# Miniprotein binders against q6w4x9r395to579, part 227

Target 1, 185 residues: q6w4x9r395to579
Amino acid sequence: GHCSLEGGSFVTTFDARPYRFHGTCTYILLQSPQLPEDGALMAVYDKSGVSHSETSLVAVVYLSRQDKIVISQDEVVTNNGEAKWLPYKTRNITVFRQTSTHLQMATSFGLELVVQLRPIFQAYVTVGPQFRGQTRGLCGNFNGDTTDDFTTSMGIAEGTASLFVDSWRAGNCPAALERETDPCS
Below, E stands for the ipSAE of ESMFold2; O stands for the ipSAE of OpenDDE; V2 stands for 0.75 times the mean of E and O plus 0.25 times the DockQ between their complexes.

## First folded at step 19 (miniprotein)

Design ge28 (at its last read DockQ between E and O 0.96; V2 from the best seeds 0.86)
Fold by ESMFold2, fold request of step 20:
Structure ge28 (fold): chain B 185 residues (1-185), chain A 91 residues (1-91)
Amino acid sequence: as target 1 above (185 residues)
Amino acid sequence: SELEEIAKTILEAVKDLLYAVEENDEEAIKRAIERLEEAAKRAEEAGFEKVAEGVERVIEAVRNGEEDPWIYLMVRWLEWYLEEAMRRAKE
């Protein structure tokens, strides 16, 4: 299964459902019992400065009881807040520079993350078949059906991306919108 | 149903807890945790052990002073356990 986070705040789910949202928050990208130690992959979005309402990906975080690996737009990789030299290895995770513009996080539990650092910060998530039907988050539920990929954290299928995305916030953040509205004059 | 009442209590207490953590309101945090502990006991006694465990993990995250991403992740696990329990009860 493949999930992508591309420029302009575009997301394509494991079931190939495309959508776009604008929000300033950390969101749960992938939650699954297949990830060890209550692990999850998270995406951090912030204002891009290109338009008033546009946001873009600025970091990807792998978080578990043991690790908090942050790969950020400034090209710094940390674990639990400490900067790490690449290649960086734990028992079950390796982070390395694959090319001058791409980093890769490989794992022994079927998760692979490729991060494009330049020209635009983007992320590509790959999961093995053992994840089928066992994922939740912005990347969808990986059940082969696009009609329910907008399932919220409470199991409700939403008709709009913004409501779905808001349910996956990992912090107290403003609601996601297609775009911010100007105040009425 | 009993499960639906337990779920409602848990979700309301979690919302209050998250708000109290944001406001750094120690007494509100304590009150929300007490409600969660009571609901976790009800869940465990009713046979919903994963729900009770999920509640305990949220409480632990808050008590340990964890950052928002971890606290919210524990809440999302609890929500998943609740949704699964409610779905299975209707089968």
Scores: ipSAE 0.773, ipTM 0.882, lowest interface PAE 0.8, mean pLDDT 87
Fold by OpenDDE base, last read:
Structure ge28 (fold): chain B 185 residues (1-185), chain A 91 residues (1-91)
Amino acid sequence: as target 1 above (185 residues)
Amino acid sequence: SELEEIAKTILEAVKDLLYAVEENDEEAIKRAIERLEEAAKRAEEAGFEKVAEGVERVIEAVRNGEEDPWIYLMVRWLEWYLEEAMRRAKE
């Protein structure tokens, strides 16, 4: 399964459903029992301009009981609050520079993350087949059905992205705004 | 059903807890945790062990002063367990 966060506010789910939203909070991209130690992948969005539509991805966070890894445009920070030199290695996670503009987080548990730093901060999430039907969050449920991707954290199917996205917030945030459009880079 | 009542209680208490944490209201936090602990006990006694565990993890996250992303993640897991329990009850 492939999930992408592109163009600042565009998301394509594991089931290939595209949508757009504007929010300024941390959101859960991927929650799954397949991630060890209650792990989850999260996305941090912030204002990039003065209008409500000017929002962008500013960081990707992997969070578990054992690890907190924050990948931003400028640095990789771990749970100790310190910027790390790359490659950074834990027990089952490696963060390294893939190219001059791309970072990669590789794991031993079937999660891969590629982050494009420039010119636009974008993220690409890949999960193995063992994750099928066992994912929740902004990346959807990876069950081959696009029509149920907007299922909230409480299991309610939503017709619009705003309520769906808000249900997956990981903090106190203002309500997300939705705009229906095709994803583009 | 018993599960539905427990779920309602849990979700309301979680809402109150999160609000109390945001406001740094220690007394309100304490009250919400007490409600959650009672709900967890009920859940466990009713055979919903994962739900009870989920509640405890939320409480632990708050007591330990964890950051919001972790607290909310624990809440999402709790919601997951509640949903699964409710689904199973209907099968």
Scores: ipSAE 0.888, ipTM 0.947, lowest interface PAE 0.4, mean pLDDT 94
ESMFold2, look of step 19: ipSAE 0.769; ipTM 0.877
ESMFold2 (binder alone), look of step 19: mean pLDDT 78; pTM 0.739
OpenDDE base, look of step 19: ipSAE 0.874; ipTM 0.940
ESMFold2, fold request of step 20: ipSAE 0.761, 0.739; ipTM 0.877, 0.862
ESMFold2 (binder alone), fold request of step 20: mean pLDDT 80, 81, 80; pTM 0.772, 0.773, 0.765
OpenDDE base, fold request of step 20: ipSAE 0.884, 0.888, 0.886; ipTM 0.946, 0.947, 0.947
ESMFold2, last read: ipSAE 0.749, 0.756, 0.759; ipTM 0.866, 0.870, 0.876
ESMFold2 (binder alone), last read: mean pLDDT 81, 81, 81; pTM 0.775, 0.774, 0.776
OpenDDE base, last read: ipSAE 0.883, 0.884; ipTM 0.946, 0.946

Design ge29 (at its last look DockQ between E and O 0.73; V2 from the best seeds 0.80)
Fold by OpenDDE base, look of step 19:
Structure ge29 (fold): chain B 185 residues (1-185), chain A 91 residues (1-91)
Amino acid sequence: as target 1 above (185 residues)
Amino acid sequence: SELEEIAKTILEAVKDLLYAVEENDEEAIKRAIERLEEAAKRAEEAGFEKVAEGVERVIDAVRNGEEDPWIYLMVRWLEWYMEEAMRRAKE
């Protein structure tokens, strides 16, 4: 399964459903029992301009009981809040520079993350076949059906992205909006 | 149904808890946790062990002073467990 966060506020689910939203919060991209230590992948969005439609991805966070890894445009920060030299390696996670503009987080449990740093901060999530039907979050449920990707955290199918996205927030934040995205975001 | 009633109680208490945490209202946090503990007990007695476990994980996250993303993640797991329980109850 491949999930992408591109163009500032565009998401394509594991089931290849594209959608867009504008929010300024941390959202769960991937929740799954296949991730060890109650792990989850999250995305941090922030304002990139003056309008509510000017939002962009600013960081990707992997969070578990054992690890907290924050990948932003300028640094990789871990549990202690300090920037780390790359490559950074834990028990089952390695973060390293893939290219001059791309970082990669490789894991031993079937999760791969590629982050494009420049010119636009974008993220690409890949999960193994063992994750099929066992994922939730903004990346969807990876069951081959695009029609149910907007299922909320409570199992309610939504017709629009706004309520779907809001259900996966990981903090107190304003409601997500579904508007046109500034290409510069 | 019993599960629906328990779920409603849990969701209301979680909402109150999250609000209390945001406001840093210790007394309100305590009250919300007490309500959740009672709901967890009720869930366990009704045979919804995973739901009860989910509630406890949320409580623990708050008591331990975990960051918001972790607290909310625990809430999402609780919601997962409740959703699964509801789905099974309909089968």
Scores: ipSAE 0.876, ipTM 0.939, lowest interface PAE 0.5, mean pLDDT 94
Fold by ESMFold2, look of step 19:
Structure ge29 (fold): chain B 185 residues (1-185), chain A 91 residues (1-91)
Amino acid sequence: as target 1 above (185 residues)
Amino acid sequence: SELEEIAKTILEAVKDLLYAVEENDEEAIKRAIERLEEAAKRAEEAGFEKVAEGVERVIDAVRNGEEDPWIYLMVRWLEWYMEEAMRRAKE
């Protein structure tokens, strides 16, 4: 399955559902029991003056009990706050420079992340077939059906991207109290 | 029914907890955690062990001073466990 985060704040889910959103927050891209140690991928969006949208992707984070690997648009890779030289390897994860413009995070648990650093910061998530029907987040649920890809964190299928995206916030954003009331009662 | 009441209590307490963490309101954090601890006991007694575990992980994340991404991730796991438990109850 493939999920992409591209310029203009466009997202395409594992089930090929495209959408666009605006927000200045950290969002959960992918949550799955297939990721070890309560792992998740997250995307950080912030205001941008280089696109026709209000926000753009500025970092991708892999977070688990063991690691907090941040790949940011300034091309610095950190784990748990410490800058790392590439290639960088943990027990199950390898981060390396794929090309002059692309970094890759490869894992032993079926997750692969490719980050385009230039000319625009973009991300491409690939997961193995064991993830089918076992994902949640901005990348959707990977069940082969696009009609429920906008499923919120409480399992409510929404017709609009904004309500869906707001439910996947991983932090408190100034407008977030209003957004948080949409998925939580 | 019982699960629905427990889940409603949990969701309300989590909402209060996240707001209290945002405001750095230690008294409100303690109150929300107390409500969550009681809800976790109810979940355990009713046989919803994953829900109780999920509540405990949210509490631990806040007590340990974890950053927002981790706290919110624990909340998203708790929400997933509650959704799964409610699906099982309707089968």
Scores: ipSAE 0.763, ipTM 0.876, lowest interface PAE 0.8, mean pLDDT 85
ESMFold2 (binder alone), look of step 19: mean pLDDT 81; pTM 0.779

Design ge30 (at its last fold request DockQ between E and O 0.89; V2 from the best seeds 0.84)
Fold by ESMFold2, fold request of step 20:
Structure ge30 (fold): chain B 185 residues (1-185), chain A 91 residues (1-91)
Amino acid sequence: as target 1 above (185 residues)
Amino acid sequence: SELEEIAKTILEAVKDLLYAVEENDEEAIKRAIERLEEAAKRAEEAGFEKVAEGVERVIEAVRNGEEDPWIYLMVRWLQWYMEEAMRRAKE
């Protein structure tokens, strides 16, 4: 399964459902019992442009009972708050520079994360087939049915991306300002 | 159903807990945790072991002073356990 975070605010789910949202928070991207130690992948978004409705990805976080690996747009990688030299290995996770512009987190549990650092900070999530029907979050539920990919954290299938995304906040973030009308947008 | 009533109680207490944590309101945190402890006992007695475990994980995260991402993740696991329990009740 493939999920992507591109162009600052675009998401394509594991079931290939595309959507766009605007928000300035940390969101749960992927939650699954297939990840060890209550693990989840999270995405951090922040304001990125002149319009108050413009936001973009600034970091990706892998969080579990054992690890908090943060890959930031400033190209710093930390685990549990401590900066790490690459390649960085744990028992089941390896983070390394894939190319001059891409970092990769490879795991033994079927999760792969590729982060594009330049020219735009983007992320590409790949999960093995054992994750089918076993995921929740911004990447959807990976059940082959796009009609319920917008399932909220309350288990409710929504028709709009904004309600779905807001339900996956991983923090009490300030409400985003209402998008202002811009004749050039 | 009994599970739906327990889940409603849990969701209300979690909402109050998250608000109390944001406000650094220790007395409101204590009151919300007491409600969650009672709900966890109800869930355990009714046979919903994963739900009870999920409640205890949320309580532990708050008591340990964990950061928001971890606290919210524990809440999302609890919500998933409740959803799974309801789904199994229909199967």
Scores: ipSAE 0.777, ipTM 0.883, lowest interface PAE 0.7, mean pLDDT 86
Fold by OpenDDE base, fold request of step 20:
Structure ge30 (fold): chain B 185 residues (1-185), chain A 91 residues (1-91)
Amino acid sequence: as target 1 above (185 residues)
Amino acid sequence: SELEEIAKTILEAVKDLLYAVEENDEEAIKRAIERLEEAAKRAEEAGFEKVAEGVERVIEAVRNGEEDPWIYLMVRWLQWYMEEAMRRAKE
């Protein structure tokens, strides 16, 4: 499964459903029992301009009982709040520079993250087949059905992205705005 | 159903808890936790062990002073367990 966060506010789910939203919060991208230590992948969005529609991805966060890794455009911060030089390695996670513009977080548990730093901060999430049907969050449920990707944290299928996205917030934030990129999807 | 009632109670208490945490209202936090503890007990007694566990994890996160992302993640796990329980109940 491949999930992408592109263009500042565009998301394509594991099931290849594209959508757009504008929010300024931390959101859960991927929740799954396949992630060890109650791990989750999160995305931090912030204002990139003066209007409500000017929002962008500013960081990706992997959070578990043992690890907190924050990848932003300028630094990688870990549990102690210190910026780390790359490569950074824990027991199951390695963060390293893939290219001049891309960082990669490799794991031993079937999660891969590629982050494009320049010119636009973007993220690409890949999960193994063992995650099929066992994912929740903004990246969807990875079950091959695009029509139910907007399932809220309470298991309610939504027709629009707004309530869906808000249900996956990881903080006290304003409501998200959304626009579907492909009405046929 | 009993599960629906328990779930409703949990969700309301969680909402209050999260609000109290954001406001740093210690007394309100305590009250919300007490409600959640009671709900967890009820869930456990009704056979919804994972739901009870989920509630406890939320409580623990707040008591330990964890940051919002972790607290909310625990809430999402709780919601996961509740949703699964409800799904199973309908089968």
Scores: ipSAE 0.858, ipTM 0.927, lowest interface PAE 0.5, mean pLDDT 93
ESMFold2, look of step 19: ipSAE 0.774; ipTM 0.881
ESMFold2 (binder alone), look of step 19: mean pLDDT 79; pTM 0.756
OpenDDE base, look of step 19: ipSAE 0.835; ipTM 0.917
ESMFold2, fold request of step 20: ipSAE 0.758, 0.774; ipTM 0.872, 0.882
ESMFold2 (binder alone), fold request of step 20: mean pLDDT 80, 80, 80; pTM 0.769, 0.770, 0.766
OpenDDE base, fold request of step 20: ipSAE 0.855, 0.854; ipTM 0.927, 0.926

Design ge31 (at its last fold request DockQ between E and O 0.90; V2 from the best seeds 0.84)
Fold by ESMFold2, fold request of step 20:
Structure ge31 (fold): chain B 185 residues (1-185), chain A 91 residues (1-91)
Amino acid sequence: as target 1 above (185 residues)
Amino acid sequence: SELEEIVKTILEAVKDLLYAVEENDEEAIKRAIERLEEAAKRAEEAGFEKVAEGVERVIEAVRNGEEDPWLYLMVRWLEWYMEEAMRRAKE
């Protein structure tokens, strides 16, 4: 299954449903029992443009009981707050430079993350077939049905991306917006 | 149902807990944790062990002063366990 986070806060789910939102927060991208040690993949969005409503991806975080791997827009990789030189390897995770513009996090548990650093910071998530029907978060539930991809953390199907995205916040943050808007004067 | 009442109690207490943590209101945190401990005991006694475990992990995250991403992740796990329990009860 493939999920992408592309410029302008565009997301395409594991079931190929595209949507857009504007928010400044850390969000749960992928939650699954297939990830060890209560692991989750998270996306960090922040202000990026001339208006307060413009936001873009600034970091991707893999968080578990053992690791907090942050791959950030400034091209720095940390684990548990300590900067790491690449290639960086743990027992079940390897982070390395795939090309001059791309980093890759490969794992032994069926998760692969490719981060494009330039020209725009973007992320591409790939999960193995064991994840089918076993995911939640911004990347959707991977059940082959796009009509329920906007299901909140409480299991409510929403009609807008912003309500869905807000339910996946991993912090106390402002509400997300589907469309760009100028700052309130 | 008993499960619906337990879930309602947990959702209200978690909402209060997250607000109290953001405000650094130690007494409100204590009160929310007490409500969650009571709900976890009710869940365990009623046979909803994953829900009880999820509640305990949220409490642990707050008591350890964990950063928001971990705390919120524990809340999202608890929500998943509650949704699954509710779905199974309906079947």
Scores: ipSAE 0.768, ipTM 0.877, lowest interface PAE 0.8, mean pLDDT 87
Fold by OpenDDE base, look of step 19:
Structure ge31 (fold): chain B 185 residues (1-185), chain A 91 residues (1-91)
Amino acid sequence: as target 1 above (185 residues)
Amino acid sequence: SELEEIVKTILEAVKDLLYAVEENDEEAIKRAIERLEEAAKRAEEAGFEKVAEGVERVIEAVRNGEEDPWLYLMVRWLEWYMEEAMRRAKE
């Protein structure tokens, strides 16, 4: 399964459903029992301009009971809040520079993350086949059906992205919006 | 159903808890935790062990002073467990 966060506010789910939203919060991208120690992958969005429609991805966070890894445009921060030199290795996670503009987080449990740092901060999530039907969050449920990707954290199917996205927030934040935006924002 | 009532109670208590945490209202936090503990007990007695476990994880996160992302993640796990329980009950 491949999930992408591109163009500042565009998401394509594991089931290849594209959608857009504008929010300024941390959201769960991927929750799954296949991730060890209650792990989850999260996305941090922030304002990139003066309007509510000017939002962009600013960081990706992997969080579990054992690890907290924050990948932003300028640094990789771990549990102690300090920037780390790459490659950074834990028990089952490695973060390293893939190219001059790309970082990669490789894991032993079937999760791969590629982050494009420049010119636009973008993220690409890949999960193994063992994750099929066992994922939730903004990346969807990876069951081959695009029609149910907007299922909230409580199992309610939503017709719009805003309520779907809001259900997966990981903080006290304003409601997400669905507005047309510049793909390059 | 019993499960529906438990879930309703948990959802209300979690809402109150999160609000109380945001406001740094210690007494309100305490009250919300007490309601959650009772709901967890009820869930366990009714055979919904995972739901009870989920509640306890949320409580633990708050008591440990965990940051927002972790607390909300625990809430999402609790919601997962509640959703699964509800789905199974309909089968």
Scores: ipSAE 0.873, ipTM 0.941, lowest interface PAE 0.5, mean pLDDT 94
ESMFold2, look of step 19: ipSAE 0.753; ipTM 0.870
ESMFold2 (binder alone), look of step 19: mean pLDDT 82; pTM 0.791
ESMFold2, fold request of step 20: ipSAE 0.739, 0.741; ipTM 0.863, 0.866
ESMFold2 (binder alone), fold request of step 20: mean pLDDT 81, 81, 81; pTM 0.786, 0.789, 0.788
OpenDDE base, fold request of step 20: ipSAE 0.865, 0.869, 0.866; ipTM 0.937, 0.939, 0.938

Design sj1 (at its last look DockQ between E and O 0.69; V2 from the best seeds 0.72)
Fold by ESMFold2, look of step 19:
Structure sj1 (fold): chain B 185 residues (1-185), chain A 89 residues (1-89)
Amino acid sequence: as target 1 above (185 residues)
Amino acid sequence: DRLRKIAKVLYWLAAVLLWEAERAFEAGNFEEAFELAEEAGELIEYAIKLAEEAIKEGDTDPQTEELLKKAEKLAKEVERFIAKVAEEL
């Protein structure tokens, strides 16, 4: 399955459901029992343009009881708060520069993350088939049905991206701006 | 400046760990909440140290001072939360 985070705060879920949101927060992209040690993948969004409602991806975080990896748009890679030089390898995770414009985090447990550094910071999440029906978060539930991809952290399927995205915030942050028209867009 | 860029990462991570600690507290997992909050506190104090060092080394980017102010605010939030969790231990 493939989930993407592209410019303009666009997301495409594992079930290919596209949506857009505007928010300045950290959000849970993916939780699954297939990720070891209570692992979760998260995305950090911040203001990106002239309009106060324009937001973009600034970092991706992988968090578990063992590893706390952050990859930022400024090409800073840390684990457990310590800056790392690439290639960086743990028992189950390798982070490396695949090309002049892309970094990759490869794992032994079926998760792959590729970040595009230029021209725009974007992220692409790939999970193996063992994740089917076993994911939660902004990337959806990977069950082949787009009608319930907006399932909140409380397990409620919503019809509106705003409520769905807001439920997956991992921080005290402003709500997503689904209904607001950006005057500068 | 690399110090500022690392401090930003530490700030984001500390904020996430505080949020996780708050969820653990709400679930009654007070030891887990305490450990996560302590880790958040260590990260944010290090972020503050790096931001201050960047300024001392001549970093005049306004983002660095903004980050320092945000980090100091978060550090106070973490400290208050740690005190709250400690009452339940």
Scores: ipSAE 0.794, ipTM 0.899, lowest interface PAE 0.8, mean pLDDT 87
Fold by OpenDDE base, look of step 19:
Structure sj1 (fold): chain B 185 residues (1-185), chain A 89 residues (1-89)
Amino acid sequence: as target 1 above (185 residues)
Amino acid sequence: DRLRKIAKVLYWLAAVLLWEAERAFEAGNFEEAFELAEEAGELIEYAIKLAEEAIKEGDTDPQTEELLKKAEKLAKEVERFIAKVAEEL
């Protein structure tokens, strides 16, 4: 499964459902029992301009009981709050520079993350087949059905992206705004 | 502005940890809630220190002051939450 966060406000789920939202919060991208130690992948969005519609992805966070990794535009910060030089290695996770503009987080448990740092901060999440039907969050449920991707954290199917996205907030933040825009446009 | 950037990351982490702590609390996992909140507290305090250090070293960017303000607010929230959890332990 491939999930992408592009263009600052566009998301494509594992099931290839595209949608757009504007929010300034941290959101759960991926939660699954397949992630060890209650692991979750999250996305941090912030204001990129004056308008409420000017929001962008600014960081990706992997959080588990044992690992805390933040990949931002400028820094990679780990559990102890220290910025690390790459490559950074834990027992199951490696973060390294893939290219001059791309970082990669490789794992032993079927999660891969590629982050484009410049010119636009973008993220690409890949999960193995063992994750099928067992994922939750903004990246959807990876069950091959796009119609139920907007399932909230409470298990309710929503018709709008805004309510769906809001349900996956990992903090006390304002409500997200929805705009129907083709991410390919 | 590296200090500000790191401080901002720590702020984000602290906020997430507080959120997780709150969820743990709602689930009745008070010990876990407490531990998560304590960790959030440590991170946010460190963020504040870094932001303050940045200002001391001559960072005049309004974003740094804004971050400091937000971090201080979050720190208070964490403290209040810790106190709340402690009542359930």
Scores: ipSAE 0.663, ipTM 0.860, lowest interface PAE 0.7, mean pLDDT 93
ESMFold2 (binder alone), look of step 19: mean pLDDT 87; pTM 0.843

Design sj10 (at its last look DockQ between E and O 0.60; V2 from the best seeds 0.66)
Fold by ESMFold2, look of step 19:
Structure sj10 (fold): chain B 185 residues (1-185), chain A 89 residues (1-89)
Amino acid sequence: as target 1 above (185 residues)
Amino acid sequence: DRLRKIAKVLYWLATVLLWEAERAFEAGNFEEAFRLAEEAGELIEYAIKLAEEAIKEGDTDPQTEELLKKAEKLAKEVERFIAKVAEEL
């Protein structure tokens, strides 16, 4: 299965359902029992233009009890808060420069992440067939049915991308009105 | 500026770890919540030090000072949460 995060905050799920959203938060892309040590893949989005409707991917995060890997659009790779030189390896994860413009995180557990660094930061998530029907998050549930790919963190299938995406937020994301009225901003 | 770029990554990671700590707390996993929150605190303190060092080394990008302000706010939030979790240990 393939899930993509492309410019303009566009997402295409494992079941090929496309959508777009406006958010400046960290979101859960993929959770699955197939990921060891309670693993999850997350995406960080931030404002990319002058309007609030323009957001872009700025980092991808893989979290588990063992590894907390961040790959940023600034080409910084960390694990557990320590900056790493590439190629970087653990027992079951390798992060390396695939090409001059792409980095890859390869794993022994059926997850592959490829990030495009230039001209725009984009991400491509590939999972093996063992993940079928066993995923949740912004990349959908990988069950072959697009009608329930917008399943929230509470297990409710929504008809709109915005409600679905909001349910997968992973972080304290200040409201735009609060930021605009903050006297220190 | 490499220091600002690393500090930003540490900030994002700390934000995620605090979120995970909050989820663990809601699930009654108080030891895990405490561990995650302490890790978030360590990361954010390091992010603050790197942002301050970047400014000292001549980083004039306004994003660096904005990051420092955000990181200091997060550090206080993490400290408050740690105190909350400690009551359940």
Scores: ipSAE 0.718, ipTM 0.867, lowest interface PAE 1.1, mean pLDDT 86
Fold by OpenDDE base, look of step 19:
Structure sj10 (fold): chain B 185 residues (1-185), chain A 89 residues (1-89)
Amino acid sequence: as target 1 above (185 residues)
Amino acid sequence: DRLRKIAKVLYWLATVLLWEAERAFEAGNFEEAFRLAEEAGELIEYAIKLAEEAIKEGDTDPQTEELLKKAEKLAKEVERFIAKVAEEL
């Protein structure tokens, strides 16, 4: 399964359903029992301009009982709050520079993350087949059915992206907006 | 400024941890809530220190000051939450 966060406000689920939202919060991208130690992948969105429609992805966070990894445009911060030089390795996770503009988080448990740092901060999530039907979050449920990708954290299928996205907030934030305007890059 | 950037990341983490702490609290897992909140507190305090240090070193970017204000606000929220959780332990 491949999930992408592109263009500042565009998401394509594991089931290849595209949608758009504008929010300034941290959201759960991926939660699954297949992630060890109650792991979850999250995305941080922030304002990139003056208008509410000017939002962009600013960081990706992997959080578990054992690991805390934040990949932002400029820094990689780990468990103890320290910025790390790459490559960074834990028991099951390696973060390294793939190219001059791309970082990769490789894992031993079937999760891969590629982050494009420039010119636009974008993220690409890949999960193995063992994750089929067992994922939750903004990346959807990876069951081959696009019609139920907007399942909320409470297990309710929503018809709109905004309500779906809001259900996966990992913080006290304003409601997400669904607009057709292009976000700032 | 690098310090500001790190502080911002720590701020984000602290917000997430507080959120998780709140969820744990709602679930009746007060020990976990407490643990998570304490960790959030540590991170946010560190973020504040870094932001302050950045300012001391000559960071005049308004974003740094804004971050500091947000971090301080979050720190207070965490403290209040910790106190709340402590009453349930």
Scores: ipSAE 0.636, ipTM 0.850, lowest interface PAE 0.8, mean pLDDT 92
ESMFold2 (binder alone), look of step 19: mean pLDDT 86; pTM 0.839

